# Designs tried in a protein design chat: VH-VL binders against Protein RESPONSE TO ABA AND SALT 1 (RAS1). Part 4

Target 1, 230 residues: Protein RESPONSE TO ABA AND SALT 1 (RAS1), of Arabidopsis thaliana (Mouse-ear cress) (o04515)
Amino acid sequence: MPNTSSSQSFTIFVDGWLIRHRYFVEQLMCASSLDETNRISLEEQQSLVAQFLSHCLQYYQEKFASVSLAGDNVFTFFCPPWFNSYAKLILWVGDFKPSLVFKLTEVSVADLTRHQKDRISSLKSETRRKEREVMRDFALVQQSVADPPVMLAARRVGAVGMVDGEETDLEEAMEVLKAGMAAAMNNADQLRCSTVGKVVEILTPPQAIKVLRTIGQLHLRLRDRDQERA

## First folded at step 5 (VH-VL; framework fv_ramucirumab)

Design c29 (from a4 with heavy chain A102E)
Fold by ESMFold2-Fast, scan of step 5:
Structure c29 (fold): chain C 230 residues (1-230), chain A 125 residues (1-125), chain B 107 residues (1-107)
Amino acid sequence: as target 1 above (230 residues)
Amino acid sequence: EVQLVQSGGGLVKPGGSLRLSCAASGFTFSSYSMNWVRQAPGKGLEWVSYISTSSSYIYYADSVKGRFTISRDNAKNSLYLQMNSLRAEDTAVYYCAREGIEVAGTKYYYGMDVWGQGTMVTVSS
Amino acid sequence: DIQMTQSPSSVSASIGDRVTITCRASQGISTWLGWYQQKPGKAPKLLIYAASSLESGVPSRFSGSGSGTYFTLTISSLQAEDFAVYFCQQGNRFPWTFGGGTKVDIK
């Protein structure tokens, strides 16, 4: 739509995505409640897992397209209006912290093998290292844009108003910051997607269904505007 | 088998129109962003257009903006490129290509991992 | 637009040789870079994504490295089937842009 901003387009997308999301969460809940004798086929379990992962990846794919525009939209994604007030306080680079997936796995699955536990432990360590890397890279961006304006302000101490050329320098710094924020967001989202995907790869289909159900339910709770508090 | 099959190319005069089609099979089409990429005879690759999974975000190369329209029909697993006001410099092999994150793993960069066979578009008087 | 510059434009090498192709971006693109192989008359094929990740089914002799503005594709031991043109592509910012290509000829 020509009169819809990219952030408004993403909001419209999310509204439709949430309707489909509720559908998938219901399917995962039904599948996870069945015992061994009434379980849906292995093929159907694998299909449901794949479909739900594709559904989640669609969200981040669409978000990537929006974030890649840079500019005013990137600020919106760091404090997104589609999350309730409580969720906004616990966000990490605009969405869930990747290592949260490991806690959700522990809560959802009681029958992990030793081999699975070892693989998850290794992945958890790598994920936490990558989380630190994302934050370090973003801190370097913040430093690169903060230092020049601070030095300029120090050199202008005693002057009031704009100096010739100052507006251009500030605009350039703002563009660098927006680009850096977009890069941090894209890196964070890649880590979110890779963490969920790698965890699912370690798990059996019945275990994966339980984890994805928990993730899906949490997603709905964090985005439930009916429960929003000031 | 994961594949993209293209159709709709041909010879057209300058100022004419042509519609390219790209049919997807073997994967969940609605989960992938799609691209059109072209290659003029003996030249390198030039990105033409991008469409996101739900059509919410669409981008065009400056050289085709206002003349070409990308669209998709997720129910029919099909991608389209409507080309209007064609010019001699639009002569190229046109490829459709999917872009996205694999369900079995994730990719940091959204690379184009599956390509159509290509469709020749020739614009000449 | 982000400009992608590849070097060399062409290289001739013997079977078993190590071949290195470089790609330079006009601005920082993090690791948003892919490498593609194109054989005569065929569509391009993805080899490397995220600058250094090997695509499934691609031989381990192919490897990628780099971040920011400087990237390298390496073929550790050239085979007859590696006769092709190689392209880098940035996926950091629209428009997506490709390098000019590097033709690898086998002696």
Scores: ipSAE 0.006, ipTM 0.515, lowest interface PAE 10.7, mean pLDDT 82

Design c30 (from a4 with heavy chain A102Q Y109S)
Fold by ESMFold2-Fast, scan of step 5:
Structure c30 (fold): chain C 230 residues (1-230), chain A 125 residues (1-125), chain B 107 residues (1-107)
Amino acid sequence: as target 1 above (230 residues)
Amino acid sequence: EVQLVQSGGGLVKPGGSLRLSCAASGFTFSSYSMNWVRQAPGKGLEWVSYISTSSSYIYYADSVKGRFTISRDNAKNSLYLQMNSLRAEDTAVYYCAREGIQVAGTKYSYGMDVWGQGTMVTVSS
Amino acid sequence: DIQMTQSPSSVSASIGDRVTITCRASQGISTWLGWYQQKPGKAPKLLIYAASSLESGVPSRFSGSGSGTYFTLTISSLQAEDFAVYFCQQGNRFPWTFGGGTKVDIK
């Protein structure tokens, strides 16, 4: 401050983050395409996986700071202008739905062991339970803030302007909604990060690279400014 | 040992062309993004161009767009800069530089950690 | 383009002195900042990445700090081999941009 607003700061961060993101996606694509004889070392594979996870965590830490610590308008993050129209239709709490990671794992990896499949199945059930908790808690917030706008809408036809107290009630409802949205988004983002991390822990490094490549490619596609048919 | 060795510089007339080469050894070239950075005599550093590991992403400084072309051959561990329509203001020492990805706590940052020795490009009438 | 303003343009210091160099970005760049050392006739050498992380093989007397728009490079006890020009560089967005440089004279 005062040269850059909180929302502009996040946008500036994302610009640099996307350059690094493209680099990592390219590294993951290269690593996942190599023959066994040309495969990078196990240590290099583990390093690449750790670096990409750190890269993803940085994004969500900056997002948290922008919304929760700096007080940026949370509505922007629920309807983010940096995602294309297709992405906006399939978002869950402003970003990807955590359980999507399991589908991406299934399509990316063909050689999962029974032990890995069992662990993934258990994690999937736990993740879906936590997704329901996020939505349940947010639904309670939405219900609690519905009354003031409904009561205002129910006022007799022909009334002009807001009467004393109506503006205050709407302002209070708006602040409660913003706080509830921020909490839901923070909980959703924590679940996104933990789900990816836990899946990676179940996978071998070569399998993890394939999954992370798919996740990274999806993110880039969802952020492509022109996803519409040419 | 990790190194970048440059070649291809020289004296050229305005409007002429030169191709710079940068040969990598001691590391897996195909795993790193590469940059060209130049420095005019007595002046500071100016970034010229970037190429990603597979050539999928390429960027140029506005001053060289349309005239310079960056490329790489991963099978030969080599980076190139084709310079066309050269101008007097392109006179500089040109460096190739490897872009290393390094972890610093929870923050991720790029750094150009390995540089070539530099090659002089002189554009004069 | 992000403008990088570096100060001072030059500094003269004695061996053992503490030297601080400042770099300011025209807009927020988080920690996407590196510091480079360049000796006469040689290529630049990376000293610090991510604003504060010391590159492998660089002496511990070098340190970096800052985030957003204000950054500093500190040499805690200047040595004879530290005679050089120092540059900051932002890696937040293309084009990559460098500061104007700070010449450190050791006398």
Scores: ipSAE 0.006, ipTM 0.482, lowest interface PAE 10.9, mean pLDDT 82

Design c31 (from a4 with heavy chain A102T V103I)
Fold by ESMFold2-Fast, scan of step 5:
Structure c31 (fold): chain C 230 residues (1-230), chain A 125 residues (1-125), chain B 107 residues (1-107)
Amino acid sequence: as target 1 above (230 residues)
Amino acid sequence: EVQLVQSGGGLVKPGGSLRLSCAASGFTFSSYSMNWVRQAPGKGLEWVSYISTSSSYIYYADSVKGRFTISRDNAKNSLYLQMNSLRAEDTAVYYCAREGITIAGTKYYYGMDVWGQGTMVTVSS
Amino acid sequence: DIQMTQSPSSVSASIGDRVTITCRASQGISTWLGWYQQKPGKAPKLLIYAASSLESGVPSRFSGSGSGTYFTLTISSLQAEDFAVYFCQQGNRFPWTFGGGTKVDIK
């Protein structure tokens, strides 16, 4: 197609990105399964962590550009057809909820120090606060765009036909809503990325590899439609 | 050392062409979206063009659309701006700048944190 | 296009003064705003990202605040090296747009 919608362009990008994603997940699985005597060097562990984070950041940077072009298709990013039905139970603003990262960290790492646990606990509280801010800000947008249609309906008691400016008011409200949805998605993705990055900064490289492996595997599971048949 | 080093630029006549280059080092170039921003003598900053990490999304300012082409070569850690049909009003210092994301952990914050030194483009007869 | 209105266009201040620069967006941009410092002959330098986050290596006397359509950059105690032009820039929607700039001059 000469003209592809932003969501279709994103799907095409992701198809290629997933090939590299499977490669990185396999590398993380290999690195996390090696015993003490066969572990790759600290520098190699740090490099693998940095490469995988860069790979994940590429996904969200492309998503940002795509969402900004979404227009009428912004709903596609909130109800993504590329995720399986089970994924809907986990989705928060079209993707994983940032605080899920803490549960994935808990199940992946058994050897956290007291200092690390304290830092993670503090970050978890901050992340949950920011999740509430994302939802609150979006609710304010919904409220501001709900008012014009409600007022229009109330004013038209007994009226026949559109009054001058009514069509423009509704069209403007729709554009504000679409922009607000895109902003909510972008703010949510910013929080997703920053939460993963901050957790990784708290962890040692071997611990980070285990957490990133689990995150990578979860992403693949959310796209695995074969699980819907079970 | 994280840096962007620019080359290209110079004096060109109206209707001429010029290609600017921006070489990245010290970071994973393929993880950052890139921008070109220009500044006319004594004026403010004007955004020119954007390219996403994999070149899937490209945007231009209306003033340059159809005349300028942004491109990147991730294997060579390089960003380019091909400028065709140059006009007197294109006279400016051109900067390349990275945005979006850092390698030292996942910081998905808005800001252009690393800039090239700038390249002067003068369009005059 | 989102219009970024920056005020004042210039301010004359003395060392030790508190300087506040305001930036207004023509529509809501959440926290998708950066502040930049530019000295003569130099490329712009990022000071604040995401409206209120201080960039690494930037002195703590710089702070940013605001969300939506109203943003401020504050220099709590102006130093000699702070005499420069300051710009805000929105990254919420293409095209990216900059404020007109605020020149901070010595009084």
Scores: ipSAE 0.023, ipTM 0.586, lowest interface PAE 7.1, mean pLDDT 83

Design c32 (from a4 with heavy chain A102T V103L)
Fold by ESMFold2-Fast, scan of step 5:
Structure c32 (fold): chain C 230 residues (1-230), chain A 125 residues (1-125), chain B 107 residues (1-107)
Amino acid sequence: as target 1 above (230 residues)
Amino acid sequence: EVQLVQSGGGLVKPGGSLRLSCAASGFTFSSYSMNWVRQAPGKGLEWVSYISTSSSYIYYADSVKGRFTISRDNAKNSLYLQMNSLRAEDTAVYYCAREGITLAGTKYYYGMDVWGQGTMVTVSS
Amino acid sequence: DIQMTQSPSSVSASIGDRVTITCRASQGISTWLGWYQQKPGKAPKLLIYAASSLESGVPSRFSGSGSGTYFTLTISSLQAEDFAVYFCQQGNRFPWTFGGGTKVDIK
């Protein structure tokens, strides 16, 4: 489709990506079953894990390009219409909070070794620190652009119009905010991807399949527009 | 050794029914999504239907929706297409094809890499 | 539906010629594209997957390129066994759609 906006291009991409996502989730569900008649080999398990991680990376690489070209549409990525009402209540910087991955790991895998638990605990602490850095950096951007909108609101400007210099100040503040939002989103998405990848690196292929299945299912549930009726 | 063998085609009158079968061997059938693709005499390829590994996701071309039913039996390594209310425009060679997805270098692999030999379906009075 | 426009519909070529076939999608499909070869009376055979990856057993003279909406299949030095019909197919979203085909005939 020619001349599609960045957010519209992303939603078109996601429609196709979701078809493959449902396929991968089903493969992960089959591979994680102990009673499956046609259980796949360890080599096939490793291949499936690599394929699913690449599938997830493709989503965030496409999102990165869309966010970077977003202009005014960056606001859409923070309040995305493609997530259901429940998902919108629990979003962190427009998508899942990276540290949620550790809870999903704990509920999906019962046979973690002491060494794996120690590595996961260390990674969890690092991830939470990085989450705070993302929020701190964004808060600084918000603080730097607060004054112009507040001054305009205080004077009850709108139908009355603005003085020429005030229009320039507001435009400048909005551009700084948009740039800051795009940076925050990209930093958050990089953390999401790296957290999942690092967790998988700690796990065995059978354990990784169980965790990735749960992550994949969560993603589908966050996009299920009929969730309130389920 | 990796192959799909088809059966069940034939000549049928408009409004009739046929069931196509596709038997898989040489690979783990339950690990692959399957497709039906048809080709009318002298024309191009037209996708008909898709079924995921556990039958949780099924899709049909608008031209066959409500008349055709795709199904699979993983224990028997078999794929089926039940065709009801057949029309003259359904006349075609029908192929079953497996859908492979794997990582090759830095790209995802997408393609239908193994195809059945084809089954001729003729709808004529 | 995603429309796949394939060109040319037919090409006459000689052994040793370079042949290029193009495929355009009506919307962005990333690399979710395969190229197939079909000989008379036979099932299609996968040549290229993921737009640019060569399928095992396919000669290196075949190559694919492109992403998004514009794709090409190139045969660098046409051989006698390459006279066939070639199709592109998108797997980005249902329904899966094929290009109209390009018939490569002897000159």
Scores: ipSAE 0.006, ipTM 0.484, lowest interface PAE 10.1, mean pLDDT 82

Design c33 (from a4 with heavy chain A102S V103F)
Fold by ESMFold2-Fast, scan of step 5:
Structure c33 (fold): chain C 230 residues (1-230), chain A 125 residues (1-125), chain B 107 residues (1-107)
Amino acid sequence: as target 1 above (230 residues)
Amino acid sequence: EVQLVQSGGGLVKPGGSLRLSCAASGFTFSSYSMNWVRQAPGKGLEWVSYISTSSSYIYYADSVKGRFTISRDNAKNSLYLQMNSLRAEDTAVYYCAREGISFAGTKYYYGMDVWGQGTMVTVSS
Amino acid sequence: DIQMTQSPSSVSASIGDRVTITCRASQGISTWLGWYQQKPGKAPKLLIYAASSLESGVPSRFSGSGSGTYFTLTISSLQAEDFAVYFCQQGNRFPWTFGGGTKVDIK
């Protein structure tokens, strides 16, 4: 019988999530383009920011659950089929690199104060340090595939079968690898979410709307396979 | 104000059934995973069940698997726990809890930050 | 299941004291650990998430440390409102599991 993998279940969820995502991106675009006379209230701006962050939170919470159930398909999240080929070249641990948020902030907001620039610079340094920490954890996971049981399987040429215990050791090593991969992905996603949240906290509501609009638009562009046809 | 308000507890005989309800307000309920956690009188905390934001992923503690069913209605901002085939050892205060962590306005996993007031369930003959 | 062993089960302390509670996981859980405070008749309150991150609104005298299998919660200068039961909880693998609790009582 056909069996839906956790990554296929996530893809189905995302199809519905993208409909709501396009709606929010349009609202952010509208709000960011209004002049002084047509500007929505501060309270409405704060509400829109909060709604969009909650929308993004739903994505990462469902992704966490899906990754936890990935089993043999956990590797799919590191080279996700839902992103176009160009996007795959710029991915970091299967999704956007957290420090990319700072570049998007710079291009979206022209009126940052000196105080905001200083806070963003400090946060950027901390984020880059945490990115290195995530990569160290991932490197340790990669090193686990060099364990003797896995290497023994690779060196077998014409076989007399597994020696007692070898198959169990290989299975245990693979389960440790899968768990480590899931942990690395989830740690990376936590850093993605916290970086966006901390940037929004530094910004004024009008500035936050501009940044979140750019982030939302980028997500749509990274999923657009028609980009490759031109 | 961010709140979870519980109802539906009571006294039931072994083998009976109860349905607990948890009503959410002050936040976007559909954006958060939810948990049920219980505590027997004078004892520690025991996790019971988890449901993801869209109900696509559901998990149960072995002690309740096959007897309890977690569900949610995002349109009504409500979480439920249907408890069947109740046993004396199910006697506890049951809490609903929102899962997530606040990072400068963004919520993500690693703990349960908002809890209901608790609902007493007593299973006794 | 991941077993969470918490120690001590109880500690008697005075206002101003430094209190340290430990939590050990039966297998590696990275930093997927939270600490909770519970007062009599009340629901638990989240203090620390991701092993070392202080929850918003929680006093800075609370701190968490650790990674892998060994974790600590420290209260640097105990206050009257800190007398409660404290629990650790792992969020690395289902089922979620809690430590047995540590009662911090007045001397």
Scores: ipSAE 0.026, ipTM 0.598, lowest interface PAE 6.9, mean pLDDT 83

Design c35 (from a4 with heavy chain A104P)
Fold by ESMFold2-Fast, scan of step 5:
Structure c35 (fold): chain C 230 residues (1-230), chain A 125 residues (1-125), chain B 107 residues (1-107)
Amino acid sequence: as target 1 above (230 residues)
Amino acid sequence: EVQLVQSGGGLVKPGGSLRLSCAASGFTFSSYSMNWVRQAPGKGLEWVSYISTSSSYIYYADSVKGRFTISRDNAKNSLYLQMNSLRAEDTAVYYCAREGIAVPGTKYYYGMDVWGQGTMVTVSS
Amino acid sequence: DIQMTQSPSSVSASIGDRVTITCRASQGISTWLGWYQQKPGKAPKLLIYAASSLESGVPSRFSGSGSGTYFTLTISSLQAEDFAVYFCQQGNRFPWTFGGGTKVDIK
């Protein structure tokens, strides 16, 4: 089955990805804890940032491939069971809200220049506009599939069971909804990736390492289903 | 320097088979997802197949599903398209194209930025 | 499948003209869109990625805009080398789909 194969492949991928993720987070923590006298070279800092971004992008590329298949994976990614209870409360389209990156940047970096603050402010405004665009497009999809079944139910007079064609109409509506949900998820993930990438481009390598460490560590905390630690 | 070089096309009768090859050089092949795209004479572009960096995810156009198989050998920097049960409608120039992150770790963007020169596949009696 | 509708199918233009090509998606694709140029007998060449980002080595007279379902490729001052066929392509959802193409011809 295409759906079973896709779900199994993604789960296998994620298990290996998480081992590499923990390793990268540990490297970022080490690099961000060093004083200026013991700081790794600029080239090594840039390499670590690039490697970690590549690692994160790999996750979203594989998720995109998985979500694009028709089936139950779409619903799973919208309400992912691998996130703990707190994470589920704060999710936006199945994962972190892109504008959260700006809050994480503020708490991670104290030495932003005026120029960096101005660039971040502009990017934040653009990101929030794009977040509204994603939600608006998804709302239109929900409306287009919800209305027909409701209208059909409202017009039924004394009918019992489904009439000829109602099963096909519901099946078609469900496929449209799944396609719309997948599109919304893919659009949201693309915004997540572009926002992180743009923020990193604004920051110096030492600042970027601090931000990426915070992002990576938060991701691990939110994925811990058995242990809900700070 | 960064390039994709294709081979394996030709003339084949309906029901026949061909295997197309695409050799990559000048970049880290294993870091990029790959596509096959075709173009019938005088017509537009039609996407055929996709393979992820690790071959974990593979997708096909409905028109070729069950007949074509995409594969890659990262150790040999090569991409393949095995075409079986060929039909007259499969007559086209076939291109391999690189997709994914253009600079590992720096940006994620969508676009097929490096293309092979194309391989002509003609299916006729 | 996401259908990509490209307009116009052809345009006749003179050197120095501003040329605008439109692409519409049947459903929201955010910025998962690329623009390609194809000259006779050659492979397509990427011009714009992520709807609005100029590919390295592509002249600044090319620009892309749009998000969601409506996208535009603009050539601000047409040059002799720009006479070609242009295609949009969505990468939001499989199958990847291309627009029908716009042929930019000499007037």
Scores: ipSAE 0.007, ipTM 0.524, lowest interface PAE 9.0, mean pLDDT 82

Design c36 (from a4 with heavy chain A104E)
Fold by ESMFold2-Fast, scan of step 5:
Structure c36 (fold): chain C 230 residues (1-230), chain A 125 residues (1-125), chain B 107 residues (1-107)
Amino acid sequence: as target 1 above (230 residues)
Amino acid sequence: EVQLVQSGGGLVKPGGSLRLSCAASGFTFSSYSMNWVRQAPGKGLEWVSYISTSSSYIYYADSVKGRFTISRDNAKNSLYLQMNSLRAEDTAVYYCAREGIAVEGTKYYYGMDVWGQGTMVTVSS
Amino acid sequence: DIQMTQSPSSVSASIGDRVTITCRASQGISTWLGWYQQKPGKAPKLLIYAASSLESGVPSRFSGSGSGTYFTLTISSLQAEDFAVYFCQQGNRFPWTFGGGTKVDIK
């Protein structure tokens, strides 16, 4: 089916993307560990940062394409099989919570200027406000499908068959829910990418490399299935 | 520096075929999803087709499904639109367009930020 | 399909005037909306992305607002180079759909 095929295609894409992701994480780890005599040039640092951000953007663009097909594929993205069991329990709208980026920045960078700290503080407040907006809008969608008329239509179809209009009502309710989930996911992903990009814009290239290394390592840890073994 | 250069348009009779090409330079082509958008003479914009970065996801407007095929060659930094069974209604300027910006890696957003110059396709007897 | 209804279809305004263009979506699209400017014989140019974010190199007199189903593009002080057709476009769900366009005449 088109929706199942799209989910399977995304899984195949992710397998190849993770190989490239491990490569970039290794490059970021190397760049962040070099002493003064072996430090790569500023130009090379800026190139590495740009390449890694492009790599991350590719993931979310492929995910957006898959989610835009909606249907049953949207449910899969809220509890994705490519994340380990721990990750599945701590997800926010199917992936990392955007404000987590600020915690990762704090643990990765010790030499922020006052100007950078002010800009990050402002961005943090704005990001948290936008996170609340995503959740509020999604809650309204959930409430709409919980409304009595919709619930009555869904409940009756399986019992006695249906009267004229009942199947249409159920189909409309499911379409509203799937559309709302897709919108929430797309909004959340836009916020994730925007937050990372804006943080990187505030940082110097050496600082950005340290933050992106930490973000990249977290991605790998959340997808590490070895942690599930009892 | 960042640009899309188009070729392959022309005049064809109904039922004919054309292949449009779009060559990318100045950015990492493989990191961007691509679109084809068309505009009939004196009319508005109509989205035609989408292809994701790895070609895993491809979508078409209902008006062109089964007749048009979008494809990309990331090694050659090129996007294509194969148009078969052309109709008078397909007469338009065709644009290729890139989604978002990622070259500097500082932003993610929805928008088609880089467009080709357009290629005229005329379907007429 | 998500239908994008754009109004007005045309505007005739003087240099220095404030121009507001409206775009309505037939269903909620959050902020998945771009605004484009198209000058005669040229490709469209992105002005606003994510409903309200100004694209690099675009003059500050352009601004966008809105979310959900109702969006506006405002030109605070119309200039001669703003003669163009303006389009909104939703990127929330396939197929991508554009508004019908608003022609801005500077006269």
Scores: ipSAE 0.005, ipTM 0.527, lowest interface PAE 11.0, mean pLDDT 82

